# Designs tried in a protein design chat: VHH binders against Serine/arginine-rich splicing factor 11 (SRSF11). Part 3

Target 1, 81 residues: Serine/arginine-rich splicing factor 11 (SRSF11), of Homo sapiens (Human) (q05519r33to113)
Amino acid sequence: EVIQVTNVSPSASSEQMRTLFGFLGKIDELRLFPPDDSPLPVSSRVCFVKFHDPDSAVVAQHLTNTVFVDRALIVVPYAEG
Key: E = the ipSAE of ESMFold2; O = the ipSAE of OpenDDE; V2 = 0.75 times the mean of E and O plus 0.25 times the DockQ between their complexes.

## First folded at step 1 (VHH)

Design d11 (framework vhh_7zox_3)
Fold by ESMFold2-Fast, scan of step 1:
Structure d11 (fold): chain B 81 residues (1-81), chain A 121 residues (1-121)
Amino acid sequence: as target 1 above (81 residues)
Amino acid sequence: DVQLVESGGGLVQPGGSLRLSCVASGFTFSSYAMGWVRQAPGKGLEWVSDIYSGGSTGYADSVKGRFAISRDNAKNTLYLQMNRLKPEDTAVYYCARVPYYDFWSGSEDYAGQGTQVTVSS
């Protein structure tokens, strides 16, 4: 139900991530770490997406190795371990 | 108020081990996923590892097989066991809270002050 997205561009925003993954299904919660307003400099970010429909989390894994902004995303199951 | 206090860093030789600790307060620790991120000299922040409230773990490829994340909910403490340390592991390590996925607002993400790990001969 929850996916973990790594190798997220430092210039990607929470809204951009929500737009991308929102096309795959209703999002109950999305969090990008560090958050958009973090004072810490970052070379990469991690995003967690909780879908309303667990099937959306399975479909989202097909986005692994898809270039978003400036680098390829890595999408894996997080809560189902 | 949320507080995260890291400790356990230090100077160690290549191949050595360290265990980092992070003591959390101000929230229901057992309800949140927790993680470690690091920043090497002159570099940006790199995600290292996380652990979900249910115990599922994730690791960056650079540390997989060498680091182990764990938690003690009775002590509100997060740990990172670092084995077979390499010079490239030299960084300030930060403890971070991630949002609780069943909590409707889940809005706060905090990082602690960090603990310095230096791996050199």
Scores: ipSAE 0.005, ipTM 0.199, lowest interface PAE 11.6, mean pLDDT 77

Design d12 (framework vhh_enristomig)
Fold by ESMFold2-Fast, scan of step 1:
Formats: C-alpha cells, structure tokens, sequence
Structure d12 (fold): chain B 81 residues (1-81), chain A 120 residues (1-120)
C-alpha cells in the first residue's frame, strides 16, 4: 500500500505529486523528501505515497517511466534494498 | 528473501554472561545497520542496541556498560555479548535489520528470537 517514487524533479511539489497519484486512488499519506522548505541543494527528490486501497499501489507502478515535469519517474513498491 | 536467525539464548545465573548470535541472509549484510531488541514477559518490545554499517554502536541506557554489540561482515553475523546479567534482562531477544518507518509502517525484518532466562 506504500510506493516509493524516485527520480522526482527538484521543482515538483507535494501538491503536484498528490494530484498525479490521486487519480489512481485515495491517498492516506504523501511525503516528498527533501521538503520544499529544505535549504539543501538536490538533483532529485523521492516521494512516498500510502494509498487507502492496496490495489492503487499496484496500479501506480504502471507510472514507472512516465515523464513528470522534466524527467521520468521510477515507481516501485516500498522495500528497503 | 531476507532472513535473520538468532541463537545463543539459555538459562544463566544473575551476574552471568551469554553471547547471542544472529545469522543473516538474503541481503548485503555489510550495507545495513542491524539492531537487537528484546521483549520481557508481559512487556512491550524494547530496543537494546544498534550497530551501523560503519561500525558505530548505540545502547539503551539499561544495558550500557554491560552489553556489547559487534558484527562480522565476512560471516554475515551479528553478536550481542551480555555480562552482569540481571533478572530484569529475562526476555526473548530479537535481531532486526534496521529500516525506515514511513506513515507508521515499519519496513524492518525480524528474526524469530532466542530466549534468555536469568534465574531470580
């Protein structure tokens, strides 16, 4: 029910991520790291999305290689490697 | 598949010593921080000690100076050397691969545990 989205543009916002993944199902929680108020320079960001319905997490993996803002997203089930 | 298997538990007298081992497989052991936890009868599971991939160690206040955590990356094995054992140390001891908790969901892997009994 939790996906990890990597290769997220540094200019993407939490609201934009919520809009994109909200089309796939109800989102219980979403966090974008580092947050927009972070002073750290970043070349990419990572987003975690917890869906209410586990099926939404499966469908979201089909968005891997979808260009969002300026680069292709990588969407996987959240599993620390 | 990530697997952790604890061993070395047993019965010991107060003031005694035991060494616990945790054999790990299914992941690159040297790349992860690994922890020991314990759960005493009728109590919640509590953190005991952690060793990072770089070898830095941390301990719960209750075990500082008595327990020593170490790792052998060549053998994919974690150790806990316990000394000056007390009745309060009686618990099932668990090995855990430290992960991230996001939205209250833990992505840690746990072993099955090994029982340590310190006779009153």
Amino acid sequence: as target 1 above (81 residues)
Amino acid sequence: EVQLLESGGGEVQPGGSLRLSCAASGFTFSSYAISWYRQAPGKQREWVSTITSGGSTNYAESVKGRFTISRDNAKNTLYLQMSSLRAEDTAVYYCAREGITIFGVSYDYWGQGTLVTVKP
Scores: ipSAE 0.000, ipTM 0.145, lowest interface PAE 12.5, mean pLDDT 79

Design d2 (framework vhh_enristomig; at its last look DockQ between E and O 0.05; V2 from the best seeds 0.00; counts 0 for: pae O 9.4 > 2, unsure alone 64.7 < 65, placed apart)
Fold by OpenDDE, look of step 2:
Structure d2 (fold): chain B 81 residues (1-81), chain A 123 residues (1-123)
Amino acid sequence: as target 1 above (81 residues)
Amino acid sequence: EVQLLESGGGEVQPGGSLRLSCAASGFTFSSYAISWYRQAPGKQREWVSTITSGGSTNYAESVKGRFTISRDNAKNTLYLQMSSLRAEDTAVYYCAKEVTYYPWGSYTEFDYWGQGTLVTVKP
């Protein structure tokens, strides 16, 4: 029920990510790295989304190659270590 | 002490070309990803391009096909070859050193910046 989203734009906010993936299902947890309040500039960010329904995580993988803000997302399942 | 020094900026006409350089020191250059950023007047700083330690490159959509990032590890120098320049490319261009790299994803942080070099594109 967890996905990893890479190639996230530095301009994308946690709220925007929550809105995007929230359309697919209820989100139990979302973490964006680095966070919005980070003072460090980055070229790309990574987002982890834990869905309440595992089926939502499967659907979310279809967003791979979808352009969000300024770059194509890569969405894969993530196994928590 | 980490130091980054950009150079090569100047005035060019639309459609022109320009090559920027970034001289790096104070760290093992070849071990880090290095990026270009730019800041136009009245706008926020934006990412332009990154080259990893392994030589992989990535570009902002706005510069893809027009800009080429490269590095010379022997010279500790980063380059940005700009072509087909447009008015909207006018900005101060900065090079930035990677803080950390996410090896299993597209994620990079930066903590060191140069002073920048001004690029002005106008007739």
Scores: ipSAE 0.006, ipTM 0.250, lowest interface PAE 9.4, mean pLDDT 88
Fold by ESMFold2, look of step 2:
Structure d2 (fold): chain B 81 residues (1-81), chain A 123 residues (1-123)
Amino acid sequence: as target 1 above (81 residues)
Amino acid sequence: EVQLLESGGGEVQPGGSLRLSCAASGFTFSSYAISWYRQAPGKQREWVSTITSGGSTNYAESVKGRFTISRDNAKNTLYLQMSSLRAEDTAVYYCAKEVTYYPWGSYTEFDYWGQGTLVTVKP
């Protein structure tokens, strides 16, 4: 189960994202784009989280509209199987 | 289809100036950050400058104060005004569109590249 998290603050780090979503369940893989060391100025970041347990991915989608750092997250299922 | 086409390269003397252009098509140009990169012979490709969709600019330290990035969203065109050119600026210059993010596999900061335009600064 993979979720796509958009509208992520440019100031958010991959460690902060792991901490937030790790409270919801065991994470098999997490990727934040652009990566933490990118010099690219962006208005938002995108994070993909793969949970071990699909129930964790369902719970995580309820974080949509939750303010994290400076803006409300958008959490949806990733549509590609 | 996303396309990026660089132009404006050539030979210049040290201290000279040159303006590069990048014509973009196949995407909503105004919505993305666009960057210049360069690759000198025998070196890895390096970042030069980025301009965001909102117009904010950032530069590599080696070009700061000498190069100016700009965009014309009405013409879907990115520019790099280069001045005070030095021999170490000799490279093929590429423009690049901000990456489309995919969850697994290889990551690049940009997923679309032009073919490049050669800038040669004579010794």
Scores: ipSAE 0.012, ipTM 0.239, lowest interface PAE 7.9, mean pLDDT 78
Fold by ESMFold2-Fast, scan of step 1:
Structure d2 (fold): chain B 81 residues (1-81), chain A 123 residues (1-123)
Amino acid sequence: as target 1 above (81 residues)
Amino acid sequence: EVQLLESGGGEVQPGGSLRLSCAASGFTFSSYAISWYRQAPGKQREWVSTITSGGSTNYAESVKGRFTISRDNAKNTLYLQMSSLRAEDTAVYYCAKEVTYYPWGSYTEFDYWGQGTLVTVKP
């Protein structure tokens, strides 16, 4: 039920990510790295979204290649190590 | 505990070359992507180049074809070979470690930046 979203714009916020993925189902937890207001300059950010319904995670993978802010998102299921 | 120490900067003429080094300690160097950033006087810090743990490289458009990033995992050292240097390459150069992300575990964010190494390009 967890997806990993990579290639997230440095200027995107956790609230914007929550709004985007919230359209697909109830979000139990969302973490955006580095966090908002981090002083560390990065070329892109990574977001993890835990959906309440596993079906929402499957549907969310269809957002791969969707341009958000200034670049295309990469959405894959998260495999815990 | 994580330490990154840059060296190799100096003054060169336009068209010249320099090799920067970044000595790393306090983490498993071979497991992380490492990047070069630079900051020119009066400007914000900007990304220059990244090399992944697997050796894949990426470059800012302004330096493609002129700069080459590489790593030596046995020596825990990152390099930036700079050629065809221009006045606009004048900056303090910093190396930075990729942060580790844990979705719902404990997470501590650190700035993994050294004092940098100054590169000045002028005739």
Scores: ipSAE 0.021, ipTM 0.285, lowest interface PAE 5.1, mean pLDDT 80
ESMFold2 (binder alone), look of step 2: mean pLDDT 78; pTM 0.779

Design d3 (framework vhh_7z1x_3)
Fold by ESMFold2-Fast, scan of step 1:
Structure d3 (fold): chain B 81 residues (1-81), chain A 125 residues (1-125)
Amino acid sequence: as target 1 above (81 residues)
Amino acid sequence: QVQLVETGGGLVQPGGSLRLSCTASGFTFSSYAMNWVRQAPGKGLEWLSGISGSGGSTSYADSVKGRFTISRDNAKNTLYLQMNSLQPDDTAVYFCARDTEYYFGSGSYTPFDYWGQGTQVTVSS
């Protein structure tokens, strides 16, 4: 139900991530770490997306290796505890 | 002004333990959920654990469940991460981060709005 997106460009925004994954289905929750405009010097960011429909999470894994901004995304299922 | 300051990092041998602290100032600490996130060398950020403002609810990533414990002391404005059974792959910079909600519209979960500077944890013999 939740996907973890790693190798996200430090230049990507939460709005861009929501737009990209929103095409795949209704998003219940989206978190991008660190947040937009964070002063932290990070080499990459991580995004968690919870879809309303579990099938959308499966389809989203097809975006693994898709170049977004300046690097390829890594999309895997996230096991919530 | 909102500030988050982490302490407690350092060098530890495999199998050892460390307790990280995050001291918060500039806001009503008990009104916000708090989180721990790490970044290993050459890797992306990994969310580890979250705790509600009251401390009544906690959550953990599968990679740390059973080994790490999140807690908070609202009277001291301090967040903690107790780390047990540390392994070399736990080597990372550890950040505390303040949660917020509903910033990006209906049903959206807001990303963290403030982060600490991070504290380095190195697990090596």
Scores: ipSAE 0.000, ipTM 0.179, lowest interface PAE 13.9, mean pLDDT 78

Design d4 (framework vhh_7zox_3)
Fold by ESMFold2-Fast, scan of step 1:
Order: structure tokens, then C-alpha cells, then sequence
Structure d4 (fold): chain B 81 residues (1-81), chain A 122 residues (1-122)
């Protein structure tokens, strides 16, 4: 029920990610790396979204190649090791 | 089996330049983000620069405009061109393979080489 979103714009915020993925279902947890308040300059960010409903995680994978802010998102399932 | 071998460190005067190299083996180099981290005497690790598999780069504010990261996927080699070196750049520089993000731990590296010493002093 966790997805990994890569190729996230440095300008995207955690609230923008929550809004986008919130349309697909209830979000239990969302983490964006580096965090919004990080002074670290990064060319790209990574977001993890834990949905309440596993079906929402499946649907979210269809957002792969969707342009968000200035670049296309890459959405894949995340497996806890 | 994963191996990262750094070279190119040395003693330089302030304002000088050095080029660091890191030769990777034991994995598909082109598939991984790679970076440089450093540790100054008595300090913790500091991220310096990274380069994604597609070529996009990032730099710490302390080195922006002075350092340039690059990679040669055909040679499995990562580079760091260091210009206008300052005494504050004195550190052991480590080549690192990026396990950039984990859900629980955040930004991290999963392999690092033995490092190469850079000393900037008169």
C-alpha cells in the first residue's frame, strides 16, 4: 500500500503531493525527501505515499508519466524489505 | 563484490585545483545515482554533490560554482573537478553509491569507498 514517487520537482511541496495523491484515496502517511524545509540543493526529490486502501496504491501507478510542476512523475510500488 | 576506488587527492595551495576519480565495479554503474561526501577533521559527514543516472546534478551550497561532478558510464567512473579550493575544503572525500531514499531512513548511501585525502594549505 506504499508507493514510491521519483522524479519529483525540487519546487513541489509535500502539501501539493498530498493534494494530488489524496484524490486517489485516504493517505495514512506521506514523506517527501528531502523535506520541504531542507536547505539541501537537489535536482530531484522522492515521495512515499502510504494509502489506507491498497487499491488506491494500484490506481496511483497510472500517474506514472504524468507531468507535475515541471517534470513527469515515476510511480512504482514500494516493498518494505 | 561492490567496489569503489577513489584517487586524485593530495596537497594543494588555496586557489588550486584537483580532480578526483572513482572507479566502480561489481554492479551496473549506469543504473545508480552516484555522489561525493566528505569528512573534515573532527567533523561529521557532509554531502558535497550527486549525479543521477540520467545526468542531472546537485551541489551543496558551499561548493556551488567551484566544483563540477560528472560521470563516464562507459568507464564506470565518477569524477569531481574541484576548483578555487579553500582551506575549508580539507577533508577525506568518499565516493558513494546512492541509495538515495528509503521510506524510514530518508537519504542515505549504501556503499562508500575508502576515501582520498584532500588537504588545502599553504
Amino acid sequence: as target 1 above (81 residues)
Amino acid sequence: DVQLVESGGGLVQPGGSLRLSCVASGFTFSSYAMGWVRQAPGKGLEWVSDIYSGGSTGYADSVKGRFAISRDNAKNTLYLQMNRLKPEDTAVYYCARGEYYDFWSGYSTDYAGQGTQVTVSS
Scores: ipSAE 0.005, ipTM 0.161, lowest interface PAE 10.2, mean pLDDT 79

Design d5 (framework vhh_7ocj_1)
Fold by ESMFold2-Fast, scan of step 1:
Structure d5 (fold): chain B 81 residues (1-81), chain A 123 residues (1-123)
Amino acid sequence: as target 1 above (81 residues)
Amino acid sequence: QVQLVESGGGLVQAGGSLRLSCAASGFTFSSYAMGWYRQAPGKQRELVAAITSGGSTRYGDFVKGRFTISRGNAKNTVYLQMNSLSVEDTAVYYCATDSYYDILTGYSEYDYWGQGTQVTVSS
């Protein structure tokens, strides 16, 4: 039910991520790191999305290699660490 | 640039208490999650406690009910109140800003670390 999205553009926003993944199902929680206004220099960002419906998390993995903003996303299921 | 400076470590007897402080500078402290991590000799670094910009907290299973993390945004400082200390809490304690920290999933990546402060608990 939680996916991890890596290789997210530094210029992508939480709103844009919520819009993109919101089309796949209801989102219970979304976190984008570092936050949108972070002064910390990064070359890419990481997003976590918790869907209300676990099936939405499975479908979201098919967005792997989809270009969003300026680079391809990597979408994987987030396992307990 | 980003700086994190820990203080408050030391030697304490089992059952005692310590309060660690971490003074932060070089970034908009109030906008970032802060964490305390620890590392004992020969072991991997592990999360002790974390606090989001909004004040939500998360604790490692081994410290729940004994430790309390808090933040003072006006002073750019994060605190760790450590009560009921045991020998197993002996470690170097590190302050970190976790721009990749997520309280829901427990995921974190470390951008910046402090120098660490030694906590030694004697029986």
Scores: ipSAE 0.006, ipTM 0.146, lowest interface PAE 9.9, mean pLDDT 78

Design d6 (framework vhh_7n9e_1)
Fold by ESMFold2-Fast, scan of step 1:
Structure d6 (fold): chain B 81 residues (1-81), chain A 124 residues (1-124)
Amino acid sequence: as target 1 above (81 residues)
Amino acid sequence: DVQLVESGGGLVQAGGSLRLSCAASGFTFSSYAMYWGRQAPGKGREWVSGISGSGGSTAYASSVKGRFTISRDNAKNTLYLQMNNLKPEDTALYYCAKGTYYYDSSGYLEFDYWGQGTQVTVSS
């Protein structure tokens, strides 16, 4: 029910990520790393989205290669490890 | 005064194509995400597609991925849905919706306006 989104623009915000993935269903939790107000200089960020409905997570994987802000997103299922 | 006016629906044979338009007014169009939804006879509303304010990000329901393309022309305040390889199960009233940047406490994206819709009928 959790997806990992990589190759997220350093200028993307948590609010923008919620807007994008909110299309797909109810979001139980969304975490963007590093956070929006982090002083860390990074070239890319990672977002985790937990959907209430597992079907939303399947649909979200279709956003792989969708350009968001300035680069293509990579969306994969997240396994706890 | 927010207005959303859909057009472009009609009767088409299976395998055909249609392009829907949604003319928006009363708000800064480029600042808002826009959505297409549909409602088949006797069924509830189903999300079809969405596009960010800049047009840089799009999303599709799995049932239409690869067949439908959402786009927008911010200079014309118009949202589009290009529908290719239509199937009888695509028969529905299609409507556009204006998104917001607000979320309810459950995490659903809020919509602050819906259009009245345009009918698409696909014959077998």
Scores: ipSAE 0.000, ipTM 0.123, lowest interface PAE 15.5, mean pLDDT 78

Design d7 (framework vhh_vobarilizumab_d1)
Fold by ESMFold2-Fast, scan of step 1:
Structure d7 (fold): chain B 81 residues (1-81), chain A 123 residues (1-123)
Amino acid sequence: as target 1 above (81 residues)
Amino acid sequence: EVQLVESGGGLVQPGGSLRLSCAASGFTFSSYAMAWYRQAPGKGRELVAGITSGGSTSYADSVKGRFTISRDNAKNTLYLQMNSLRPEDTAVYYCARSPYDFWSGYYPEFDYWGQGTLVTVSS
């Protein structure tokens, strides 16, 4: 029920990620690393999305290789701990 | 001024239970992801369990089904309920704060570690 989105543009926002993935189902949590207000210079970011419905997480994996902002997203199931 | 204080460790027999507590102060506890780590004798620190600010949990395979991480934001306290303890669970257990408002396996180092509480599982 948690996906990991990598290769996220440094100029993408948490609001934009929530809009994109919110279309697929109810989001319980969305975390973008580093946060939007971080002054850290990064070449890419990582986003974690926890869906309320596990089926939404399966569907979201079909967005892998979708260009968002300026690069293709990589969407995989998140294997925690 | 961030402070984390662990308690609840002790000596238990295999199959026993313990509940660890971590009292947090000096920051807005409810806004941060928290984690429990352990360090067995002669080994590096191992992530045991994590909980996000929103309550999502994650566990190491070695403790899944036996340990439960939880939080009480009103009391600024993190808990680890440990059931069915095994000798291999013997370690010093540490409370840690994520530098961000979520836990991520991608981030290997948490900040503001506590001093730890010793758990010994021995017959």
Scores: ipSAE 0.000, ipTM 0.110, lowest interface PAE 11.6, mean pLDDT 78

Design d8 (framework vhh_enristomig)
Fold by ESMFold2-Fast, scan of step 1:
Structure d8 (fold): chain B 81 residues (1-81), chain A 122 residues (1-122)
Amino acid sequence: as target 1 above (81 residues)
Amino acid sequence: EVQLLESGGGEVQPGGSLRLSCAASGFTFSSYAISWYRQAPGKQREWVSTITSGGSTNYAESVKGRFTISRDNAKNTLYLQMSSLRAEDTAVYYCARGSGYSYGLWEPFDYWGQGTLVTVKP
């Protein structure tokens, strides 16, 4: 139910990520690393999205290689535990 | 406590090779996707490579064909084999677990290693 999105533009915001992935289903939780207010300088960010419906996580993986902002996203399932 | 400890950095000449290691502890290593990131002097941190719990790999365009990510779940260790190194590969390399949000604490610094320096110079 959780996906990991890598190669996220440093100029992308948590709100923009929530809008993009929200089209695929209800989001229970979304975390963008480093967060929008982080002092940590980065050239790329990582986003974690927890969907309410596991099917949404499967569909979201089709967004791999989709250009968002200025670069292609990499979407993979996230195994936690 | 979740810990990631990088090692294997050093000084190499252009065209050389180097193998980085990341020793993980404090969590079930085999259950997580683990990534390599790097930060060059005076620049922002960038993603380098990810390996999923199932073994699928992804690479940044700048390192495709030159770097290979792998994992040894029995040793709780992540590797990055770097070949055909270039001056632009000079950076501190970090091992990162994506996050522990399901464990209640979102703290990026708790899930990043301290880094290992790779310097590519003629």
Scores: ipSAE 0.000, ipTM 0.173, lowest interface PAE 12.7, mean pLDDT 76

Design d9 (framework vhh_7z1x_3)
Fold by ESMFold2-Fast, scan of step 1:
Structure d9 (fold): chain B 81 residues (1-81), chain A 121 residues (1-121)
Amino acid sequence: as target 1 above (81 residues)
Amino acid sequence: QVQLVETGGGLVQPGGSLRLSCTASGFTFSSYAMNWVRQAPGKGLEWLSGISGSGGSTSYADSVKGRFTISRDNAKNTLYLQMNSLQPDDTAVYFCAKEGYSSGWYPLDYWGQGTQVTVSS
């Protein structure tokens, strides 16, 4: 099961996102858009996290409105990934 | 190498219309779906609309269905968003975004810089 995390700080890194969501369970895949190596400045980023255990994805939705770096995260299920 | 450039944003009165354009380079434009996403002040990212590589299929978020129309011109490598009946809550930075290569997991892999749309009196 995959979650979509929006309102991610432009200063957040893939490593920081992996650390935050890694506490909830084993991560099979994590994708942060645009990537860390992108030369383009952006005001916000989006992250997709695929957990090994579907229960971890359910618990991760509890993190919606959690302040990470400089703004609150928005966590929703992503049924098509 | 991949570049997406949005234009067409600006100030518009409630009830007005705007047409956004996104010019793409660095990839085979017709081979990838394209999307419009926005971020309003103090809000997260909101997906608005998507269009298949051929232009044969489109999809819209409920918040914009019937008011916004997505289209593309593959000969010009350009994506469009026609926005009608604009409301103050449509005020946001609008981004075009490319479909990722890994279908299902990589939904959007490249984003433009964004263009500001402000709907106010």
Scores: ipSAE 0.000, ipTM 0.148, lowest interface PAE 14.1, mean pLDDT 79

Design e1 (framework vhh_vobarilizumab_d1)
Fold by ESMFold2-Fast, scan of step 1:
Structure e1 (fold): chain B 81 residues (1-81), chain A 122 residues (1-122)
Amino acid sequence: as target 1 above (81 residues)
Amino acid sequence: EVQLVESGGGLVQPGGSLRLSCAASGFTFSSYAMAWYRQAPGKGRELVAGITSGGSTSYADSVKGRFTISRDNAKNTLYLQMNSLRPEDTAVYYCARTESLLGYPSGEFDYWGQGTLVTVSS
């Protein structure tokens, strides 16, 4: 089960995202786009999180509108190919 | 600069073992899924084993139970332990930083090492 997290602060890191969502369950894969090492300025970032347990993805959707760093997160389910 | 450097290949007899290593640099290793691919003579590249940033593993059916992929994030190193080797495992083995084992878009490309040759022959 994969979630898509949008409206992520440009100053948030992959480690911070992993810490936040890791409390909800084991993370199989986490990608923050653009990556932490990208030099390009952006106004917001997108994070994809795949949980080992589907239940963790359902719980994570309740974090929508939670302020993280300087703005509210938007958490929705993501359909992968 | 993304750099992946494989080592550990060689010649072994059927039933033997080898451990491959891949030293990664130029990116945040712990944030990426990593994989081992191989290319046998006259064939295309085959995904052998994958490991997510969270540590979950996957294997090609042909190597399940014989190969083990692992990672050491403190050393920025990916490993492939190969046991019970067969002649059909003969190939050049590549480590790769995958865009994602899930296939979702992130705007980056896979990066590959130069490969290390594994020959299984009596």
Scores: ipSAE 0.000, ipTM 0.170, lowest interface PAE 10.7, mean pLDDT 79

Design e2 (framework vhh_enristomig)
Fold by ESMFold2-Fast, scan of step 1:
Structure e2 (fold): chain B 81 residues (1-81), chain A 121 residues (1-121)
Amino acid sequence: as target 1 above (81 residues)
Amino acid sequence: EVQLLESGGGEVQPGGSLRLSCAASGFTFSSYAISWYRQAPGKQREWVSTITSGGSTNYAESVKGRFTISRDNAKNTLYLQMSSLRAEDTAVYYCAKGEYLLGPSDTYDYWGQGTLVTVKP
């Protein structure tokens, strides 16, 4: 029920990610790394989204290669061992 | 609301042992990776150890072999067993929870009040 979104624009915000993935279902948790106010220079960011409904996580993987802001997103399932 | 409460700190001689506890409430404890951090006087906060929801453990090189992190999900409690304590282990020890269910994070948003460990000759 958790997806990992890579190749996220450094200009994208947590609010924009929540809006995008919120259309696919209820979001229990969302984290964007590095945080919106991080002083570290980055060329891309990573977002993790936990959906309330596991089916929403499956559907979200269809957003892989969707251009968001200035580049295509890479969406994969995230699981720990 | 998330609450973390550390205890077990105190004064100990070099070579001694202490066991720290962190009582957690306000979230599903068993689902989260939880970490110990410490801050020595005049120093930056440093990571000490993490235990994942699945029970995997990681340690900072400075404490590896001397400290053991563990958890009791039935009691919603995190532990840090410290042995062979050194003067440089003197610090306030904090437990920390990230916002996400994922493993360790560098952006922990929920911190306890801390418990002081002093190693004095």
Scores: ipSAE 0.000, ipTM 0.120, lowest interface PAE 11.8, mean pLDDT 77

Design e3 (framework vhh_7z1x_3)
Fold by ESMFold2-Fast, scan of step 1:
Structure e3 (fold): chain B 81 residues (1-81), chain A 123 residues (1-123)
Amino acid sequence: as target 1 above (81 residues)
Amino acid sequence: QVQLVETGGGLVQPGGSLRLSCTASGFTFSSYAMNWVRQAPGKGLEWLSGISGSGGSTSYADSVKGRFTISRDNAKNTLYLQMNSLQPDDTAVYFCARDSGEILGYSPDFDYWGQGTQVTVSS
C-alpha cells in the first residue's frame, strides 16, 4: 500500500504532495526526502506515500509521467530489497 | 503513552520576550521533528516553526522570522521557543506538536499535541 515517487521537483513541498495524492485516498504516512527545509542542494527529491486503502496505491501508479511543478513524476510500488 | 506538556506562557508587554518549553515523554524524542503552532482567539491554527529530530534544520513562518527561535535539547527531551519583540497580535494559545513523520514544514500532519500554554501580549 506504499508507493515510491521519484523525480520530484526540488521546489515541491510536502503539502503539495499530500494534496496531489490525497485525492486518491486516505494517506496514513507521507515522507519527502530531503525534508522541505533541508539546506542540501538537490536536483530531485523522492516521496513515499502509505495509503490506508491498498486500492489507492494501485490507482496512484497511473500518475506516472504526470507533470508536477516542473517535471514528470515516476510512481512505482515500494518494494523492500 | 506519548505526552507533550507546554510551560512558560504568561502576560508580557509589547516588545517583551518569553521562552516556551515543551517536555516530551513516551517516545524517542530525537527521532521526531517537532513544531510550534498557535491559535489566536476566534481564529484558526497557524504553524510557526519546525525543527528536525537532530536539531540541524529549522524552518519558520514569515510572520515570526527574525523574532522567534526554535531549539531543542534532546538529552532533556525538551523543545523550546524563544519569542522576542512580542506584539499584541502574538496573543494566542501556543501548542507544541509532534510531526507524524520526519518531514518538516507540513503543518496539518501532526499526530500528538500538547495541551497549550496561553501567551497574552498587552500593556
Scores: ipSAE 0.000, ipTM 0.100, lowest interface PAE 14.6, mean pLDDT 78

